# Designs tried in a protein design chat: VHH binders against Stonin-2 (STON2). Part 1

All scores and structures are predictions.

Target 1, 311 residues: Stonin-2 (STON2), of Homo sapiens (Human) (q8wxe9r568to878)
Amino acid sequence: EEEITVDVRDEFSGIVSKGDNQILQHHVLTRIHILSFLSGLAECRLGLNDILVKGNEIVLRQDIMPTTTTKWIKLHECRFHGCVDEDVFHNSRVILFNPLDACRFELMRFRTVFAEKTLPFTLRTATSVNGAEVEVQSWLRMSTGFSANRDPLTQVPCENVMIRYPVPSEWVKNFRRESVLGEKSLKAKVNRGASFGSTSVSGSEPVMRVTLGTAKYEHAFNSIVWRINRLPDKNSASGHPHCFFCHLELGSDREVPSRFANHVNVEFSMPTTSASKASVRSISVEDKTDVRKWVNYSAHYSYQVALGSIW
Unless a header shows other numbers, all headers, positions and changes below count from the first letter of the chain; antibody chains are not in Kabat numbers.
ipSAE, averaged over its two directions, is called F for ESMFold2-Fast, E for ESMFold2 and O for OpenDDE. V2 adds 0.75 times the mean of E and O to 0.25 times the DockQ between the complexes of E and O.
[cut] marks letters that were taken out.
Atom coordinates printed by the task and the answers are left out, and those that the model quotes come from them; centres of patches stay.

## First folded at step 1 (VHH)

Design a1 (framework vhh_7mjh_2)
Fold by ESMFold2-Fast, scan of step 1:
Structure a1 (fold): chain B 311 residues (1-311), chain A 122 residues (1-122)
Amino acid sequence: as target 1 above (311 residues)
Amino acid sequence: EVQLVESGGGLVQPGGSLRLSCAASGFTFDDYAMSWVRQAPGKGLEWIGRIYDSGSTSYNPSLKSLVTISRDNSKNTLYLQMNSLRAEDTATYYCARDYYDSSGYDEYFDYWGQGTTVTVSS
């Protein structure tokens, strides 16, 4: 009935090194979404762990929200939607707003700093080009340096993992043409002696092998996409890397790409976690005391892993 | 980057009709659902309805018989047709972009226009 839900979503973007995935560049964007079912003129106040109010915060006990951090953070480049009274924010750092009726909307966004030293896992990729033969190999390992990975009993999963290997436009053109004609002009071979636990590739596509998840060419991304529903998997305690392998042979009359991609794209989500340590400290609704208040945290990661020079 | 500009507001007499427009730029319009929201003087924000990228619509049950939302993807324009206007329909009307992303979140708004004011008075 009388209810307000606050979703705090962190978006990590950046570039990491080829070998050990050291963070070379990063940005963390925090978005706060509101979904409320409140009667009448519902004036709401939201308080964050904003460093500028540390030691000066005054909040009624009934308005205090649970938090997983004692950290205070700096909010950079705050941007608000039209329902927020920005004068109140400039004067008191309180986020004062009248929410949309029954619709989820983005109340505000701001920039923060990544609170971890490492990402949840590392991806090492090796590429080899010899004439019309191309091999791509990746090894994925969970990072012990990431805080959520330190205790297996409290570990938070990486969900909907998507690793994209951009394919040169010349190769994409050849794939589509042969598919239309019904001819197998592209030859995908597995290296003699190479062995992997699973294969998700159809007979009409390049031969790809993965030890976890699925891999195929996806036109929407112009990429070969390796998808994993959840990490760590059921065998997380083993510590062995998860692997992707692709061997592609273009026919002798096919175009040879002039350049291969310099980066692999990695994307995934982590529920109930924060990349920024942004925390909702208080929620109040003017003239209402019987309001159900919820705060949810999530982090979405989207970054590039350098491949280095392969030509 | 993303820009939404409402137009068509003004003074209208009770029982009259009015059509609002929202011109979108800076993104691929036909990939997104769009919504209309209003705020009457001294009252909270009220969701009017949504039109999906497929063209299907969803309305606030309190308003569905009085409004129609449509879009013209060739013009990157969203419309709100209002009929049988009453004094309580006096409000500032906003268009908003409903966001669908690869993270699996349900529909939510990430961009809003500046609003256009509708006054229903004789």
Scores: ipSAE 0.000, ipTM 0.230, lowest interface PAE 17.9, mean pLDDT 76

Design a10 (framework vhh_surovatamig_d1)
Fold by ESMFold2-Fast, scan of step 1:
Structure a10 (fold): chain B 311 residues (1-311), chain A 124 residues (1-124)
Amino acid sequence: as target 1 above (311 residues)
Amino acid sequence: EVQLVESGGGLVQPGGSLRLSCAASGFTFSDYWMSWVRQAPGKGLEWVATISYSGSEKDYVDSVKGRFTISRDNAKKSLYLQMNSLRAEDTAVYYCAREYGDYEDSSYYYMDVRGQGTLVTVSS
């Protein structure tokens, strides 16, 4: 039972431009959780790819793990659990701690910068207003760097994708009838489009359709939520866009705001990946040499796609 | 320039079959959902069938469900409509239509793109 598991979890947050989703503002927060089953009072040392240790690593650390090529990164605003000797860290950059045994706890958190130039996919959204009718369309495309020359079944997925379109509180009455809309609504959408050249087809219920996943109003988020289980999907080829379409008919022109929304919210998780490129380089336990060591990585992304004049 | 060219229409007796084809050019065909729409003499446009970009999802108007089959060949940039058990009510000009926009389009409101149509007459 001499075992220690280290979970490295990144949280990406930010704002990206409309169209090409250029990163305009971002934060990456990394949390490290420990779960250990170690006998006695175990004094542990954790080594990260901390730039301030570069060049001295071999001198400062034993039990350096066989890692693939890793970048050295800056750790900002480090915060530690009470079991960590913070004075040791501030003086020598050594993460020294006595773990809570048999209990999963957060050892530390810190801020970094996003290690990539682009996000896994782009979301382009267009809105149109014609009288009391509002249309919203989104096109989602996988980024070339995350999908090119890869089988969708073998590449690391974006999981539990949520694209949220904020709904003004005054429009909530138009969504009181909750429904899950997929391709089931395509017939209504096509017929409605064909009518726009002359007499509008007027229904009071929102029309929503998606080419992948589901879309419905979810009051918990005060938003229309487009949900996709996995990107890329197992039946998709690289470069093919996934689409969301929504048509709203408001009771009067007075219910139409000057803009539908200033942004849409995108949220998803990626297993076995790191947004920060933070990596565990060493784990040692004082006076113990035969300890089983596990390291897991995951990244959660939550960001805004601008819809306004932000370019 | 986006172009859609329909073919395969003709005169057929009730209960007969026809296969319509649509050849697409000027855009990335495999990125778009495609539809068949029809217009009977003296009537408005009616949606008939839709197919997803990959062909995995299909939908039909109730009056043709079980009789018509929509399909596509992305390598050939072609859309098809297999029509079986044809009825007099199926008499119409059939149009190939592209669904609204894609990521590369900078317009955020435009109508479906349609071809010139192909006439299907069920008679005699």
Scores: ipSAE 0.000, ipTM 0.101, lowest interface PAE 20.8, mean pLDDT 75

Design a11 (framework vhh_enristomig)
Fold by ESMFold2-Fast, scan of step 1:
Structure a11 (fold): chain B 311 residues (1-311), chain A 122 residues (1-122)
Amino acid sequence: as target 1 above (311 residues)
Amino acid sequence: EVQLLESGGGEVQPGGSLRLSCAASGFTFSSYEISWYRQAPGKQREWVSTITSGGDTNYAESVKGRFTISRDNAKNTLYLQMSSLRAEDTAVYYCAADYDSYGLEESAYDYWGQGTLVTVKP
């Protein structure tokens, strides 16, 4: 009956380079949400792997939580819900609070640095313009430099991957509504000897293909959206990249705008992982009965990959 | 071998001043965020101040306005200028270095000095 759940959610945002997806600019925001069902005494204390208490934490055995890392991290720009005693935090780094009953709320947020040197996968994108023809190609590879990808036993999937290619407003007329190139339908077409790029396309409808997932124009994002449900795929182990290809034939080379996209947006989630390596070390409740304690981690990534147009 | 060596501690009357130094060797000092911690007899270790590799500073509420942290990267030295000292500032002061490993080639390690004693006598 007595229960408290702590959700630690990291949000990675940034800009990575065109070639190697080197991180050029980044921000990691950690949000901690609480949901509790506590009767009686509700004064709670949360312990994080805050570098400022390293080697000096005192935690009762009953309050110790399993940690996801041995790393101690710096917490920047901490902001708290009104239920937190900020003076206690300022003076002792203790997160002392009286939670809202039966309501999921954000206890606190803070900024950290990304704990990895590379992202879970790399996306290389090339664009070419030849007269009235525009071609976009992307190659996606799982990164061996990302720690979770090095050991199959600890590997966690990237879920709901969304790669968005911004489309100039002048090109929107060339996309058909509800045109979808699914993974299965695309593979079936290619395997039947479908001709692609070696013959002229009749009309202005874009030709799109993906080796994994689906791709279509989505007006809500003003973008071509390549969607992949989960990475790595079974074929990721072969070392071959997952590919996206789009060929668009405009009516005139004068329809190629000066504002052609110079970036691709990448977004995905990783359950049970942390981008910050923020870890809950302890949860204590001022109570005389046993309390069930849960900690969940998740990371959401949203960043721009630079790409060069060859004007 | 990595080494942090604190100095400048001693005995002082209430309201007095002291300047602590931490000399670093065996690592690239300028790349590290470096902090001062203190531990009074019978008390838990307490964070005092931090200075980032970029020079940004932060202080514990109990020392704000009285202490100033600074660094000299050319001399691989960290400083803590303490003024308006109080009896409750009596402690062993430790220098601690932590390397932000993100964007750098080598793994980070936490380094601590052996400490320097500050006694504020009534």
Scores: ipSAE 0.000, ipTM 0.104, lowest interface PAE 18.8, mean pLDDT 76

Design a12 (framework vhh_7yz9_2)
Fold by ESMFold2-Fast, scan of step 1:
Structure a12 (fold): chain B 311 residues (1-311), chain A 122 residues (1-122)
Amino acid sequence: as target 1 above (311 residues)
Amino acid sequence: QWQLVESGGGLVQAGGSLRLSCTASGFTFSDYDMGWYRQTAGNEREWVAFIYSGGSTTYADSVKGRFTISRDNAKNTVYLQMNSLKPEDTAVYYCATEDFYGSGSYDEFDYWGQGTPVTVSS
């Protein structure tokens, strides 16, 4: 059986602005993993949309072009597995390798510039402190500026969305009681964010409300975590934001720390998508026909949204 | 609407210099990568130089050391300074952006200018 699978995995990390989530700093790391089941000496060649190959391709492809209909990207800081002939890459930009048999491994990694103007959604957060009362509110809107959101036929979900609000150590006592009870009554806790009539009493458990998903304190992250399984949802098309609200009444204003978190952490995955727009243009195996070829794409996003200083 | 307008092409003797300019409108220029490409009759377009939104540059081997790409974000303009020109540099030169985000597809079409001809005599 002759088969090769290429997994292109992107990791976006960065910092975005408080209001409009303008990208202030970013990194995109692409990892390419290979899993192959090939007989004999299996010399393979991988072709990416590498801008240094555009117009300088060794093989004439004029019957397939124009070249300008496919994005071409710059690959920064390429690093290769030992099975890659790096001299061939430096001389001709060809990724030539003999894969490890029946073993999933990282063939290469490189850095690129993020290929979009905006992230898939924006998160605006407001915090207020009035004496012993603390309120945090976030508004989440799908971004029409993100390419995968513009056409419903090509729209891809953001999955396992996790928005983390770091909690000052002084507040942990109020959340730990809630989380212990939650372990015994898991189903009761899932609706905490949907109760708009409930409020916390001074020095008691906080009120948390979400219009989509769930929110609770999670010790593993030392944070309030707002979880959403999938975006967009049925209500995203209405243009109304998805909201998170937390109200906490502390025993005194002396329990409000001199420092608050300056950033909210956002994390999610998008299957079958690319943050780099890195694409496999070709994959060939020397002197072999009838090779089954699979290419999979995925992107993982992890970034900070600025809150500004509240102290 | 996205628009790119090139200027600066013409006839020059081998060993001479030309500076090409491309002015962009209809998008936030500073957010996008810009490139210069050239095309001779009967051949596909080939890239010449590329400048990223952050200011990093890359060049085709045939022009490395002779051409310099630069940008002025305040003027929404990208430049190509061409020195030590050779007859082989004769082509129509095009300005393009590589970072179009408008169609909801990862194979989105790049925006191109109309081109400016450069002829280098021996």
Scores: ipSAE 0.000, ipTM 0.118, lowest interface PAE 19.4, mean pLDDT 74

Design a2 (framework vhh_7pa5_2)
Fold by ESMFold2-Fast, scan of step 1:
Structure a2 (fold): chain B 311 residues (1-311), chain A 124 residues (1-124)
Amino acid sequence: as target 1 above (311 residues)
Amino acid sequence: QVQLVESGGGMVQPGGSLRLSCAASGFTFSDYYMSWVRRAPGKGPEWVSTISGSGDSTSYADSVKGRFTISRDNAKNTLYLQMNSLKPEDTALYYCAKDLEYDYEWGSDYFDYWGQGTQVTVSS
């Protein structure tokens, strides 16, 4: 059959404040990918909720695509694949292109501003040092200010949440080494439960506890990584924060470098959502009216939460 | 200022039951999540259970799920831990702990205040 799929993928990156997770710096990059199976010569037209066409947009009913937003947005720094007629875009804001058949490719990318006032959740972290002992604690709360969190019936999850706590190179020796086969020890799996509890570790091995998800040292990131498969959890509705606790006993106080952590990295995805509020308003294919048209949305978030020095 | 006083500990045989109590004062009890934490001889502290300020939400360590029940009486400013099917590995000093407010950050402690503790010994 004749079909075209448009994937709208947003990437949020930025830096947020230590206390209230205020957005200090951010970038939102939107990438639009096309995958089409169309017979013959297929000249296609894509219409976005581009503010510059608001009030003068003309589209046929058969070309209109469903959308979850009424917003019109500014598109900054647009860049196009060679199959796009850029002169048509600059003159009429129409994205006119001849797609590569049966091959997924990036049609275009552009920058926008983040459409929300807050991120989907806040992460507050406290660190302390007492001689050779280091403690780290984080509190994670869902933000009611984020639009997708307001109505439980329409709530969209944050998936594959990864919170990374960079560890100084001097501390890496205190974590278990993976086998030559990359195998994880049984004890490394003890903390996979969705509840607090002491791990069965000996000596100077770090003690980690989480109320949701799992936490362990991951060599690929040189970090302690707190992983949560899906937020909100059933307990998020109670308003109680999800917590991460880590206690590390070092060999001596000389192993604590100044400024051992200046940030915590947070990364997650949200399906069927948009950080930019970019929306496909129309799709048309020249001389064809029976084309199956699909639009998918996703947003990926990757940002740093600023931390102060220990002192 | 803040005072947490634990009671109800003692000696029991494996399979026995005990009920711990914690009398709280010096803060608005119903505004805070409360926890039970234990410390076995020669070991570090282990979190046992937490209850929300309203009492509507509870959580438990995997080692005690199905055996222990946390509850509170906000009118009496009292926290409870009902311990059933006790095992020798439950032998520890049990502490009542004032847990964190949502907007509170801490420096060095897992909890911002701990009580004096009450001893539980499970032996034949």
Scores: ipSAE 0.000, ipTM 0.127, lowest interface PAE 20.0, mean pLDDT 76

Design a3 (framework vhh_vobarilizumab_d1)
Fold by ESMFold2-Fast, scan of step 1:
Order: C-alpha cells, then structure tokens, then sequence
Structure a3 (fold): chain B 311 residues (1-311), chain A 122 residues (1-122)
C-alpha cells in the first residue's frame, strides 16, 4: 500500500548513414507512465530536470529522487493526460495531477533531442548482385563509448536486438517451409559460426550465417530478421565485428529488382538508461510522507540504416 | 605503428600463376581479419578475397576456384595464390587489415598496404 511508480520511457527513431551510422535525422519521444496504489484522494506533484526551472527548483528533501544525470533538458510539445492541471504547468512548470488508482496510464509525453553523439553500435551492410545470385553481408561493431560523459565501466547493454532486411515478395518462395506449432511457416536455413562466403572446408554452404544470435525469414515483418539477445557479448571485447551473411540463388536475374531495399531496420532496448536524459527529480503526494516511490528508466531504439547498391 | 607490405607482383602471361605475400607488423596479426583488394587502372577498389582470424574464407565470384587466400600467424603473413590468371586480373593488389569486406570503403576505416602491381599480358 501507499506507493507510486513512475516509468520514463524514451523512444528513439531516425535515419543513420550507411558506413559510420552518423545520425542524419532523429526524434526522441519521452512517455511517462504512472501506476499508483494510494489511499483516498491523492494530489501528486512530479518534478523533471526541466531547463526552465533550473536554479529555481524548490522541493522538500523527502521528495527528492535519485538522478542519473546532471543535465537539464528542454521539453518540446508537452501533451498531458486529463488528470494533469495544464494551466499550472504552463504558468509554473509544475506537473500537478490526481492519478488513476491501481491503473497504469500515460501521464504525459514530450519530445527532446538525443543526448548522445553516437549510437551504441554501428551496422555496415554490403549487397552484391551477380546474375541471379544475391549476397548480403552486415558487420556490427560496438561503439567504444556512446557518451562523452559516460564511464566505460557503467556501459548498459542493448537487449532484444532486431536487424531486419526487407525482402521483395518475389524472393519469399526461396525460403523453406516447415511445421511450427502445428502450422506450416517459412523458414530459411540458418547456420551459426565463422563459415562465411561460398568457400568452406566441408564444401557445405548454408544460405544464411551469423556469428552471434539467429537469423531467419519472418513473414510478420516481410524481412530476414537477425536477432541478438544481448550486446555486448564476450566476443565484442576482441574487436571483431559480429557478422551476418546471406546468399540467395534466384531463378533468374529478372527476379532481382534494380533497387530492392533503401534501408535496414534496427531495433533494440536499453534498460535503466535514457536517450533524452529526462530525469525525475522529485515526487510528492499531498499530506503523505510514508509513500514508497519508484522510478524506472528505459529506452527503445528503432531506426533505419541507409542501404545502397555497392556497384 | 601499423605496417602492411605487399610483395610478389609482376608480369605474367595469361594462364600463369603468382603468389602474393603481405608482411604485417605493429598489431596482433592473429586477432585480425585480413583481405586482398585490387584496383585496375581507372576503376574502383574491389574485394578479391578475405580470411577471418579463425580461418574462414570468402572470395569474389570472378576469382573463385582460381585464387586461394591463406595466412601464417606464426610469420604474421597473409598470402594470395593466384592461378589461371586472366588479362582482367591486371591490377594493383592491396593487403588490408581489420577488413569489413565493404568494396571501396576500407580505405577510410582500415589499414592498407602500398600495393603490388600484377600485370597479365603477353
């Protein structure tokens, strides 16, 4: 009883360059969700690291929350749930609200800028076409650091990494079918290991290879999907890239579009971190001092890596 | 200081053979992927063959079955055995370290040698 949880979730979206993944375009959307179990009527106040209150912040010590940043940020395009007094916010920057009891809801959302200079890793992709043969290769390298102020010893992992390579509908027939949970589905042959290219000791060449994770065609995305549970892994320390390789033998060169993909899609989550550097500085509940207060941070990244023909 | 020094190039008749060598220094050779690239006059740089630290190899379609890439970690040396040479194989051949196999992109991010000229002509 008598607790409030504030979830701060950042959503990074954008477009990055083919080689070095330079950020060409980006958006960061921050959503703040509340889940509370508070007795009676509860009037709450939330304080963020809003640049407009820098130097003028007044809060009781008991209401101060741990913060992961010394930065103050500019909040753009703030939108609020109906339980928030927007006039109070616009006049004083105070987020004053009466929460829905025992229901997780979005209190507010706003836009910020990406607080880092670089993304956690780079993905480089080369596509080669020779007659009816198509090869796609990707190299994933961890950034040595993705923040000028971040201690390398505190690097947060990237989880549930998903790299999607859009596949023309004409190529779907080239993937194998098998029974999955009683139903037939398309699956590409996948092999994990260091055997790349069309040359190997055994002379056996799988259509798809990865050095980490799994790769297969997934119809839900109309894409070949390379999945990695967590980065960095032990092999990231060696400096070698994590690799994806795919080789397709099509029936004719007429099945190869002159340009079959503009981009590769990358998605992953980072727990306990913020892309915006948005921070909850204070939480207060009127006339209550024994409230348990929790703040959780997470960032979800979803962006496009430019992809072009290499000849 | 990282250095890659190619050798073994020369003039050879069509159908002939050459073996290229690349002597590496200034880094832990056994930890790096290595590759051979070539550049014909007036053309861009092209990946010929690559070899990972673990020994796995990759070849351009134009050289498969004719060229063999290999490495000797004890000698810090990369090799390219070129058989059944054709006039279109005429190019300057470059050794590259920490190759990510992007054609035309490696000059920006990886280590390159000075190159060795291979001319296939009568």
Amino acid sequence: as target 1 above (311 residues)
Amino acid sequence: EVQLVESGGGLVQPGGSLRLSCAASGFTFSDYAMAWYRQAPGKGRELVAGIYSGGSTSYADSVKGRFTISRDNAKNTLYLQMNSLRPEDTAVYYCAADSDYYEGDLWEYDYWGQGTLVTVSS
Scores: ipSAE 0.000, ipTM 0.125, lowest interface PAE 18.2, mean pLDDT 75

Design a4 (framework vhh_surovatamig_d1)
Fold by ESMFold2-Fast, scan of step 1:
Structure a4 (fold): chain B 311 residues (1-311), chain A 124 residues (1-124)
Amino acid sequence: as target 1 above (311 residues)
Amino acid sequence: EVQLVESGGGLVQPGGSLRLSCAASGFTFSSYEMSWVRQAPGKGLEWVATISGSGGSTDYVDSVKGRFTISRDNAKKSLYLQMNSLRAEDTAVYYCATDEGYDFWSGYDEFDYRGQGTLVTVSS
């Protein structure tokens, strides 16, 4: 009893450049959810690392939460649930609210600037078309510029990594329920000459190879999906990239559309991390001293990597 | 710096045998698949055989199956190709090739090989 849980979830979305994955456009949306089990009418106060209160915050010692960062951040476009007193926030930057009993609800959301210079990894992709033959190769490398990658002892993984290569509708007929897969082999890259010279048969099944994870066509996404459970891996520690290769033989060059999708979609989650560096500094409950207080952080990334034209 | 040095080529009569060797340095040899590729006079590059990093799996082009055997010694950082029942059409410069990651950023559609090659001539 007498408990409040604050969930801070960051959502990164954007577009990054071909090759070096420079951030061209981005948005970071932070959502704060509350779940409380508190007796009586409970008035709560939440304090964030809001730059506008830096050096001027007044918090009772019992209300101070463990620090996750020394940074102070700008909160843009704050939107609040109806239980929040917005006048108090405007005047003092204090988030004052009366929580819904035993219901998980979104207390507030706001936008921030991405706190890192680079994403956790880079994805370089090359596409080639030769008549009716299409090849796609990707190289995935962990970024040494991302803060969570600098210390192996405190490193936080990228989980449930999903890299989606959109497949034109004209190509779908070339994929069987069970596609040919190479989950832990670079054979397709190594024997490229044989693929074009010896294995090229009009209308044959696509060849897919990955050095880590799995790859297959998934109709739900209209895409070839490369899935990796967790990064970094042993090979990542050596600085060598993880690779994806796909070779497709079409029935004719007429089946190559005039516009190929020129982007790859990347999606993954990082537990116990923050893309915004938003931090809960304090939680107070009026006239209560024995309240259990919990704060959880998570970040979800979803962005497009530019491919350019294949023509 | 990745270095691959091939040896063991030479002149041999049809039906003869040769053993090619490749000494590797500059990368974690046991972590990478290794291949032999060849280029016959006036023709393009052709893949011949591949072996996994552990040596547990091998693959061959159809024209050499049953005649050639690829093997490796990870302790010595060496790759081998045992070539038996050689034919005139096996005449080529043979290259040791690797999928070493540092070179994946260049060339896109090219074999990642760093060897100087060794000439195999099969003639009567």
Scores: ipSAE 0.000, ipTM 0.102, lowest interface PAE 19.4, mean pLDDT 76

Design a5 (framework vhh_enristomig)
Fold by ESMFold2-Fast, scan of step 1:
Structure a5 (fold): chain B 311 residues (1-311), chain A 121 residues (1-121)
Amino acid sequence: as target 1 above (311 residues)
Amino acid sequence: EVQLLESGGGEVQPGGSLRLSCAASGFTFSDYYISWYRQAPGKQREWVSTIYSGGDTNYAESVKGRFTISRDNAKNTLYLQMSSLRAEDTAVYYCARGEDDYWYESAFDIWGQGTLVTVKP
């Protein structure tokens, strides 16, 4: 059987502003992996929506792949596996290669820019330090373009959302060990998550409350971690934000930093989508016309939400 | 420079209604989420309601269904429509600009001076 699979994976990294999550710094790294099962010595050609071939593209009908975008993009800092003829690429922009047999490998990587103006959601965070008391509250709201899709079956989700609030190592004793604490699922009404002192526990035990997902201290990240399996959920359609609240009472014998944190870390994945708008336009295999061709897209986002100076 | 001025408070009978206003100046009103807070005599300040720049709203459980927050970006004004008022709603009501500094009770840089609402039993 003759087949080739092309996996296009984008990695978004950046820093966004405190209030409205305006993108302050970013980069997108695209990695293309190949897995092929082709008989004989197979010479392959990969066509991308490379701006430098726009208007000069020559592609046979049987080699055309389904379109994912009308955009043409700039490919920066291209690096290739040894099986790629780099001289051909630099002279003609053709990605010509002889793939490794039955082995998934990274064919190439390049840098581009984020194709959108906004991220899938915004995260607003308020932090307060008063003596030995620390409070953190976040509001997560889906961006209009992502919350407007009414069909949950065709909606492209944000999966495995992880929001990390770094805590000093000195505060770790105020959290129960992971083996004792376990995963917490705190069901709450959407509007109650924004209430000051909405859930109180006497003594020095941390109070953590979320309207969606789970929250706990995770030693592997030295952070309080808010986890949400999938966004948007059914309650996202109401337009109300998803909320996280944490209250921590520190001992007087512990040093409290003058500021809690400079940033909050946000990570999630989106299947079947591209942050770069990189698109496979064509796949050809020399002297073969009956090859099964597959293209998969995915994007992983990892960025910091700036908090500024907090006192 | 940043200023918030509340108005509309007064005395009302139980079950009555009042509309509070908060006039904002010194910043781009439409870019911020704005909240209402209240403080009853001898009690800690508590959050009442928030309206975000995009129009989304959120309410404290104790006022949900009775209070409605709204904004007029052309007038740089925030409103709180209060209905079915109860004796427990008696408090000084404050307007606060969103984000993190409103959490610092020892340094209220973004709070208005407040407007008193008295619900007579």
Scores: ipSAE 0.000, ipTM 0.107, lowest interface PAE 21.0, mean pLDDT 76

